VH-VL binders against q17rb8r558to768. Designs and how they scored, part 7

Target 1, 211 residues: q17rb8r558to768
Amino acid sequence: TAELSHLTKNVPIFVCTMAYPTVPCPLHVFEPRYRLMIRRSIQTGTKQFGMCVSDTQNSFADYGCMLQIRNVHFLPDGRSVVDTVGGKRFRVLKRGMKDGYCTADIEYLEDVKVENEDEIKNLRELHDLVYSQACSWFQNLRDRFRSQILQHFGSMPEREENLQAAPNGPAWCWWLLAVLPVDPRYQLSVLSMKSLKERLTKIQHILTYFS

## First folded at step 17 (VH-VL)

Design i05
Fold by ESMFold2, look of step 22:
Structure i05 (fold): chain C 211 residues (1-211), chain A 122 residues (1-122), chain B 108 residues (1-108)
Amino acid sequence: as target 1 above (211 residues)
Amino acid sequence: QVQLVQSGSELKKPGASVKVSCKASGYTFENYAMNWVRQAPGQGLEWMGWINTWTGNPTYAQGFTGRFVFSLDTSVSTASLQISSLKAEDTAVYYCARDILGATFDSYFDYWGQGTTVTVSS
Amino acid sequence: SYVLTQPPSVSVAPGKTARITCGGNNIGSKSVHWYQQKPGQAPVLVIYYDSKRPSGIPERFSGSNSGNTATLTISGVEAGDEADYYCQVWDSSSDHYVFGGGTKLTVL
């Protein structure tokens, strides 16, 4: 399987929307090139491809998120329904093309862990403050909006005891970015961050605006 | 396409009031902050403040905390600037300008209205 | 409050490179955004976050920011580039957006 041996090279890229670690990204696929790309991913056993938003200067953004295929359902009208969930974040190193779809050489991103005892304490304080803001925002939503979020995205992930356990930081942060209607350029900035402190600060700005 | 269309020019007497409107289209109005920028004749750009289009809360720059009122009508995607007790010094072009999350962090104005000329003369 | 200083005017021959400066105390620690305003028209964003171009802005527009000076650079200047140019930052101490005084670019 050539694509399995090239997990960081010539990675297939779906150019469409924002994807986030741990967040479902359901897709309706109708273009022949993307149907081919997804079929290849399944047949080779990799069952994943990169997702990037479009970029007018470079065809697609410099950062993205891998999507892991959970299921594919083919429809009689030629569309496919593809259930995916976000995995690892990445930075684009080099752009390419294959059979009409984009490819990239990529570098995976992980958060830089904070080791200093005082800095860990400050990070926990910031996290708890921003998490409380997220809970308050969700509690104050009108019932219609809350129901729409639950239906499309599911419930907010539980608070994590160890803030730095996951390579991408707390899952609730990504869930929140997926449900809040902020500009994609701001979302992309947050996706690219390797500092949980910076991510929490940016999320706090979003919550403050929508609260 | 994102577009901000402002109301037409106004000729007013000192002491009167004026309301400049800014109608947004091509995006979800409540998801982006709206700013107001003044430009007196022959002068540079002066930021007047912003309004949070989600909450309706205005924030005014120093020097604009008195006679200037920002407001919204979200049902028609419109932000408005009202200036009361007009003075000759209020003669200027007034612009609306969109940013992402308002003046609480580092941002820029990606789209501008065409400007509304307010002339105050006796 | 935070002050941005721009030269009132800059003149450049067609085809040459224009450089418009924006001075401020430690402006290199801030992100600088640039706007073009042609006579009788609204400003248009040409550079954001020091060096990024929005869609539709040609590559001959570029920006840099370090120390106490940010610079808008326009290579291969054309007559259509004649305009006023403004720099803008966010001042964290006041939560204000601040504009420079503007620079009139003349293409001779």
Scores: ipSAE 0.625, ipTM 0.833, lowest interface PAE 1.4, mean pLDDT 91
Fold by OpenDDE, look of step 22:
Structure i05 (fold): chain C 211 residues (1-211), chain A 122 residues (1-122), chain B 108 residues (1-108)
Amino acid sequence: as target 1 above (211 residues)
Amino acid sequence: QVQLVQSGSELKKPGASVKVSCKASGYTFENYAMNWVRQAPGQGLEWMGWINTWTGNPTYAQGFTGRFVFSLDTSVSTASLQISSLKAEDTAVYYCARDILGATFDSYFDYWGQGTTVTVSS
Amino acid sequence: SYVLTQPPSVSVAPGKTARITCGGNNIGSKSVHWYQQKPGQAPVLVIYYDSKRPSGIPERFSGSNSGNTATLTISGVEAGDEADYYCQVWDSSSDHYVFGGGTKLTVL
């Protein structure tokens, strides 16, 4: 199981939308190539594939997020509804193709830890500030929009005591990034960052615009 | 398809006012900031400022305060630039340009209007 | 204020490689974007985030950014590439978008 979770070669890539760590990503799969991909992922036991947005330069973006299949509902016509959740972020090292769907050799991304006490303190302050801004933004949304977000993405995760405990940082940041109506290219830039400080800064900019 | 369509060319006298419009289509208007860029004849691009299409708040670059007003009509996905008390030096092509977010760190203009020529002559 | 410096003009023969530079203090720490403006037309984004190409932009266009210099590279230059090219950055200290002075690329 652990070995499967660290697959980095010939990873199947679903080219569609942005995915983020810990964020649910439900999929309606109707294309034959992706139907095959999903079936294989289940049969091989990995139950994982990569999600990348399309890219004009390289067919799909240089960065993406692994999706863990939690449940699959196969429809009689061959389509499937796939319940997935975001896992590890990755950088694409090499692109390939297999039976009609894209593959990639990848490198997993992890945040660079901040060790300096002063920097940690500053990071905490920034984190708390942006979290507060996020809460305010969400609370000020129109009811319809807020309900839609809650229905699709669930509630915003709570703050964590240790900001550097997870390799991807706080979950609420990814949740927020997923629900903010910002251009995917900008979201992608945030996804690729290995600095929590940098992510928080960009998120703050997004929040500032939408507030 | 994303499109920014600007109003037609304008010929004005000094002291008059002009309003340039930029109609957006093919995307959610409120999710992208709108920038204004001036280009005098034979000169380079000059950033004038931007307007937040979500909040309606304008921000003007240095040198473009006072006589320049950014506004929105969100009902028709249109941004407008009004220039009052026109001067000869206001003669230029004015562009609206979509920003992927806004005047924020590392943002850029991915789509431009075709430009509106404003000529100020006595 | 932050200043971007471009050469006023660059000339290149068809099929050759053109390099347009954009100088700025520690520009390598910024994201640089490039716009192409053909005569009588609006600017068109050709490179964003230093090296990324928008849809519809040929692979001949590439960008790099390090140190104090960003570079737009156009390989296999065609007559249709003759245009003015502008680099752009966001300057956080002044909260301004800043354009370079532009470079006129002439295809000989």
Scores: ipSAE 0.679, ipTM 0.874, lowest interface PAE 0.8, mean pLDDT 94
Fold by ESMFold2, fold request of step 23:
Structure i05 (fold): chain C 211 residues (1-211), chain A 122 residues (1-122), chain B 108 residues (1-108)
Amino acid sequence: as target 1 above (211 residues)
Amino acid sequence: QVQLVQSGSELKKPGASVKVSCKASGYTFENYAMNWVRQAPGQGLEWMGWINTWTGNPTYAQGFTGRFVFSLDTSVSTASLQISSLKAEDTAVYYCARDILGATFDSYFDYWGQGTTVTVSS
Amino acid sequence: SYVLTQPPSVSVAPGKTARITCGGNNIGSKSVHWYQQKPGQAPVLVIYYDSKRPSGIPERFSGSNSGNTATLTISGVEAGDEADYYCQVWDSSSDHYVFGGGTKLTVL
């Protein structure tokens, strides 16, 4: 089943925004090329496509996130509302084009687990510190901003007992990165990381600015 | 497109005050730090400090903690530098420059204002 | 405080390679950014994080950083490259940005 879900060749790419594992990514689709791409993903049963931010040198970034289609609602004016959620992160190996939309051959990314007990302890300490900082930031937000985040992204995921159980690390990290208004170059850097320690450090820098 | 447009050049007498403004467009003003850089005539670039556009908290480089005040008006996406009790040595071009998250980590200035010349003479 | 040292000037013939150095204690452990400033104009970022080029900067511009020296290299120098060039780092001990003194590149 896992092998069947490992689409890696000629993956359709929506070039638009940053997407993150476990995070909802609702889309308003009106461009004919992307309407075709979405229809094909449903018809073939894959119900997935990659999301990448644009890149001035290579048309789209070297890293992205797969989106799983949960629901599609077609509007009378020809637009569609596509309800998706982020899945696996990937690195772009080769770029292509199909019927006006981008494609890519990709390699999936997964965090490298830390096995050393001292390093696991240090990682837990850093995690708890940054998580506490995130909670403080969220509690001190103006009510309007908090409500907007809850409406568009849902609540912050609870911390996880086993920090390294999920292949992309704790879900709250990705949720936080999605809601904080930081430069896409910085976001893309974090998306590409296979080290939870590095990810937590980068998140801490963002929280410090917005706290 | 990101653009930083500064107020026009000023000629002032010693002891006066001046306010240099920097209006941002093409991006969300509160999401990026704003820096001030001084360049005296014939001299190099000198970082004066930065202001956190989200919190409004300024940070001043050594030597700029007295007569120099950074401020914001987020309603018009504008950062300002006020210099009080002007001295002849304040004669310089003053630049605003954007970075991502301020001087708390390794970063660079990706966009600059055109500069504002302040001349202090009797 | 952390100090960056640049030569005051560098002269190079058209079509040749210019090298502009930025010296600092253990600068190889820092990321170095470079700016070009033409007469009467604001600085423009040309290299960041030692060797990356922003959009619109030609491949003729490259950078390196190791030991106590970072270097901006401009291959195939053109008259339009005449400018002052500044290196910049972040100093983690003071939490402030530091510029080098600048280097005037003359193409003759």
Scores: ipSAE 0.565, ipTM 0.801, lowest interface PAE 1.7, mean pLDDT 91
Fold by ESMFold2, fold request of step 23:
Structure i05 (fold): chain C 211 residues (1-211), chain A 122 residues (1-122), chain B 108 residues (1-108)
Amino acid sequence: as target 1 above (211 residues)
Amino acid sequence: QVQLVQSGSELKKPGASVKVSCKASGYTFENYAMNWVRQAPGQGLEWMGWINTWTGNPTYAQGFTGRFVFSLDTSVSTASLQISSLKAEDTAVYYCARDILGATFDSYFDYWGQGTTVTVSS
Amino acid sequence: SYVLTQPPSVSVAPGKTARITCGGNNIGSKSVHWYQQKPGQAPVLVIYYDSKRPSGIPERFSGSNSGNTATLTISGVEAGDEADYYCQVWDSSSDHYVFGGGTKLTVL
């Protein structure tokens, strides 16, 4: 139900890796606490949980991404293979615990849309420039790295006609952040941004280093 | 975990050269920039520049564009500083220090080598 | 080039609060990072991005940055806090990292 897709209180949190809107996040779940968390999500019909990286000061980061459960496979050894995809980004308001796993009260994030004609034009110009730089970077990768990216993450999403149609901006930006080998603290700062211009600028800095 | 281990201290005569090495472990070497920092006796820290570990391209701070050369050996996760035509003024402790993407944006040095003392004396 | 100014020394009695300043033109618009260096040792990061503490740094260490002054604050000062302290920024105009001159903290 639509009501269940907009949870904000006592949201279950898996503390592990970076997740991004629209990007698949396949998981191998060994720990009983996370198996319990996932089973509860399926049984209650919510079929989602938050993903956050660990944090030195607060146990887990102040920002994360919801994961939507697509499929679960149980293995004979007790592991679960959980097929998920990234949904909405969020900010953590309050931290909690339930039966060994973390929980949070959250607020969802979405980009602040630019409405000024000149700013929209400048944003399109920046987008096209950075998209071209990303395509060039991917084309010039060593064959084994490109093959590893395609196998694990799939192809780069095509650019979108309306840059601001999606609440989190273009999908290719998130795909690129998922594949680039940059420090998680830098990735987390980009995840938290509500400005597409700032996100594109940060992506350009990463591409420049690795080009 | 993350460690930067530098080569041992050196005693050199003026006009000689020296090579200071910095071996990294506990992370993917090519994903983080490497910086060099000098500290003369009784003085503060002085940033010398950085090297892009992915491309191998060095960038030198204004006062270090001559006799100082940064290099890499990625096969052993090692960054090196070579100083040619040594002068007495080169007597200092030299540190390697890691940052995220180099001096093209706002960052800090999260891990440091133990330092290598280079003494230049007649 | 961008200049950071620190007092050469600060003396504080045990158990009191030390405040080490780092001055710069509009430093409040930059992020300030702080390092502790004990004699004969490499620097250690104690504060980054003005006020964040890396793992293993006690809560007694805190930082602030506004206007033309950033401040490293050490509450409940102990003898083990005696060290030189350096502030550092990135200067966007030169693409250089810049250190302050250092402040020697003496606990007496």
Scores: ipSAE 0.566, ipTM 0.822, lowest interface PAE 1.8, mean pLDDT 91

## First folded at step 20 (VH-VL)

Design e01
Fold by OpenDDE, look of step 20:
Structure e01 (fold): chain C 211 residues (1-211), chain A 122 residues (1-122), chain B 108 residues (1-108)
Amino acid sequence: as target 1 above (211 residues)
Amino acid sequence: QVQLVQSGSELKKPGASVKVSCKASGYTFENYAMNWVRQAPGQGLEWMGWINTWTGNPTYAQGFTGRFVFSLDTSVSTASLQISSLKAEDTAVYYCARDILGATYDDYFDYWGQGTTVTVSS
Amino acid sequence: SYVLTQPPSVSVAPGKTARITCGGNNIGSKSVHWYQQKPGQAPVLVIYYDSKRPSGIPERFSGSNSGNTATLTISGVEAGDEADYYCQVWDSSSDHYVFGGGTKLTVL
């Protein structure tokens, strides 16, 4: 199972929406090519595929997120409802095609760790500040929007003590990125960042705009 | 599709005021910042500032403070530029232009209005 | 203030390659965007983030950015490419968008 998570060649790509680490991404799959893709993912045992947004220059964006299939419900008419959650981020190295759906050779992204104690301290401060701002933003949203967000994405994850424990950083950042009403191109830029500081800075900027 | 439609050409006397409107359609107005760009006859593009469409907060570039006012009517997805105490040097084409989150980081203007010519002449 | 420098004009024969430069101090560390403006028309985004093309922009248009120079390259230039081209960046020091002075591309 762990080895399967390191699939980097000919990764099937679902071209649809943004996906993020740890964030649930439910899918309604009705296109034949993606039905096939999902079925194959299950049959081969990988239970994973990449999610990328469309790109105007390429068939899909240069960055994406792996989705782990948690559950799939096949409907009689061939459609499927797929329960997925975000896994590793990746950069596309090469694009391909297989039986109607896109594939890619990829490399996984991981955050660059900060080692300097002063930098770690600063990072923590920034993190806590932005988290607070995020909470404030969410609390000040209209009730209907809060309800929708909670329904689709769940509650915002709690702060983590170790900001660098996960290769993708704190989960709440990705949750927030997913729920912020910002253009996918902007979200994509954040997804591609390997610096938590940079992500936090970008997120803070977004929060500032919407507050 | 995304469209920015600006108000028509204006001819004004010095000292008068003008209000240029920019109506947006095809996207959620409040989710994208609106910029204003000036272009004097035969000259290049000059960024005037931007307005936060979510909060309504305007930010003016250097040289565009005082007589220039950005405003919104979100009910009709419209941004406006008002210029008071018009001068001859205000003669230019004025553009509204959309970007993702305003004057930040590496944003760009992906959609432009068709421009509004403002002529100030005695 | 941050300044972007473009040549006032560039001339190219049809079918040839035009290169329009945009100079700026350490511009390679910035994201450069390019706009095309035809006479009497509004600017149109042709390149963003140094080298990305918006939908509808031909593959003939490409961009690069390194060091102190960004370059818009138009291969196989057509008569319809005759226009003014402007580079743009965000300057974090002044919190301003900055445009180049523009380059008039003439197709001979």
Scores: ipSAE 0.688, ipTM 0.867, lowest interface PAE 0.8, mean pLDDT 94
Fold by ESMFold2, look of step 21:
Structure e01 (fold): chain C 211 residues (1-211), chain A 122 residues (1-122), chain B 108 residues (1-108)
Amino acid sequence: as target 1 above (211 residues)
Amino acid sequence: QVQLVQSGSELKKPGASVKVSCKASGYTFENYAMNWVRQAPGQGLEWMGWINTWTGNPTYAQGFTGRFVFSLDTSVSTASLQISSLKAEDTAVYYCARDILGATYDDYFDYWGQGTTVTVSS
Amino acid sequence: SYVLTQPPSVSVAPGKTARITCGGNNIGSKSVHWYQQKPGQAPVLVIYYDSKRPSGIPERFSGSNSGNTATLTISGVEAGDEADYYCQVWDSSSDHYVFGGGTKLTVL
């Protein structure tokens, strides 16, 4: 099971939207090429594929997120409803194609841990400040927007006691990025970051604009 | 896709006022900041400030406080620049320019209006 | 406020390489963005974050930034590249955007 989560060669790529670690990404799939891609992922037992946004120069972006398939429902109208959740982030090393859908050789990304005690303290202080800003933003959001977020994405994940335990950092950061209406270039920038401090700083700037 | 269309050229006398409009289309207006940039005849670009289209809060560059007012009409995706008590030195081309998070972050202007020439003569 | 210095003009023969500089104190710690403005037209973004090209900008446009100098490089210069070029940064100490004075590129 763990071995299957480390696929790095000829990874099938769904070119559509941004996906984020830990965030559900429900998909409605009707294109024959992507229906084929998903069927193959299930049949081979890998049950995952990469998600990347489109890129005008390279067909798809240089960074993405693996989606793990939780369930697939085939509908009579030819659509497939695919329940997925975000897994590991990755950088694209090499692009390819298979039967009409894109593929990639990839390199997984993980946060670099901060080990200096003063830096850990500063990171905790920054985290708590930005988390408080996120909570305030959510509480002050217009009622219908808050309800739409709860309906489509669920509640903000609880703060985590160990900020550096997860390879991608705190889950609430990714949830927040998924719900904020920011330009994809900023979303990709945050996705590519291996420094939790840099990620929190960028999230803080985004929150300040929308607050 | 993304377009910023500005109002037409204006010829004004000193002491009058002018309102330059910038109508946005092809994107969600409230998700991107709007900036104003001035270019006097034969001169370079001069940033005047920006307005947060989500909150409606303007920020003015040094030297542009007082006679210059940024405003929004989000119902028609329009940002406006009003200049009161016009002086001859206000003669310039005025541009609206879009960025993502405004001047509180390291941004660039990805789309510009065509410019509005304001001429102030006695 | 933070000051960006550009040469007022640069002349380059067709097919050669143009280099337009943007000087500033410790500009290498900032992100530099570049705009092209043809006569009578609005500026157009050609480079952002020092070296990235927006969609539709040819590969012959490139940028670099280190120390006290950022540089816009245009290889294989064409007559259509004749324009004014401006650098721009964000100054975090004032929360202001700052433009350089502009450089007129002449293709002879």
Scores: ipSAE 0.601, ipTM 0.824, lowest interface PAE 1.5, mean pLDDT 91

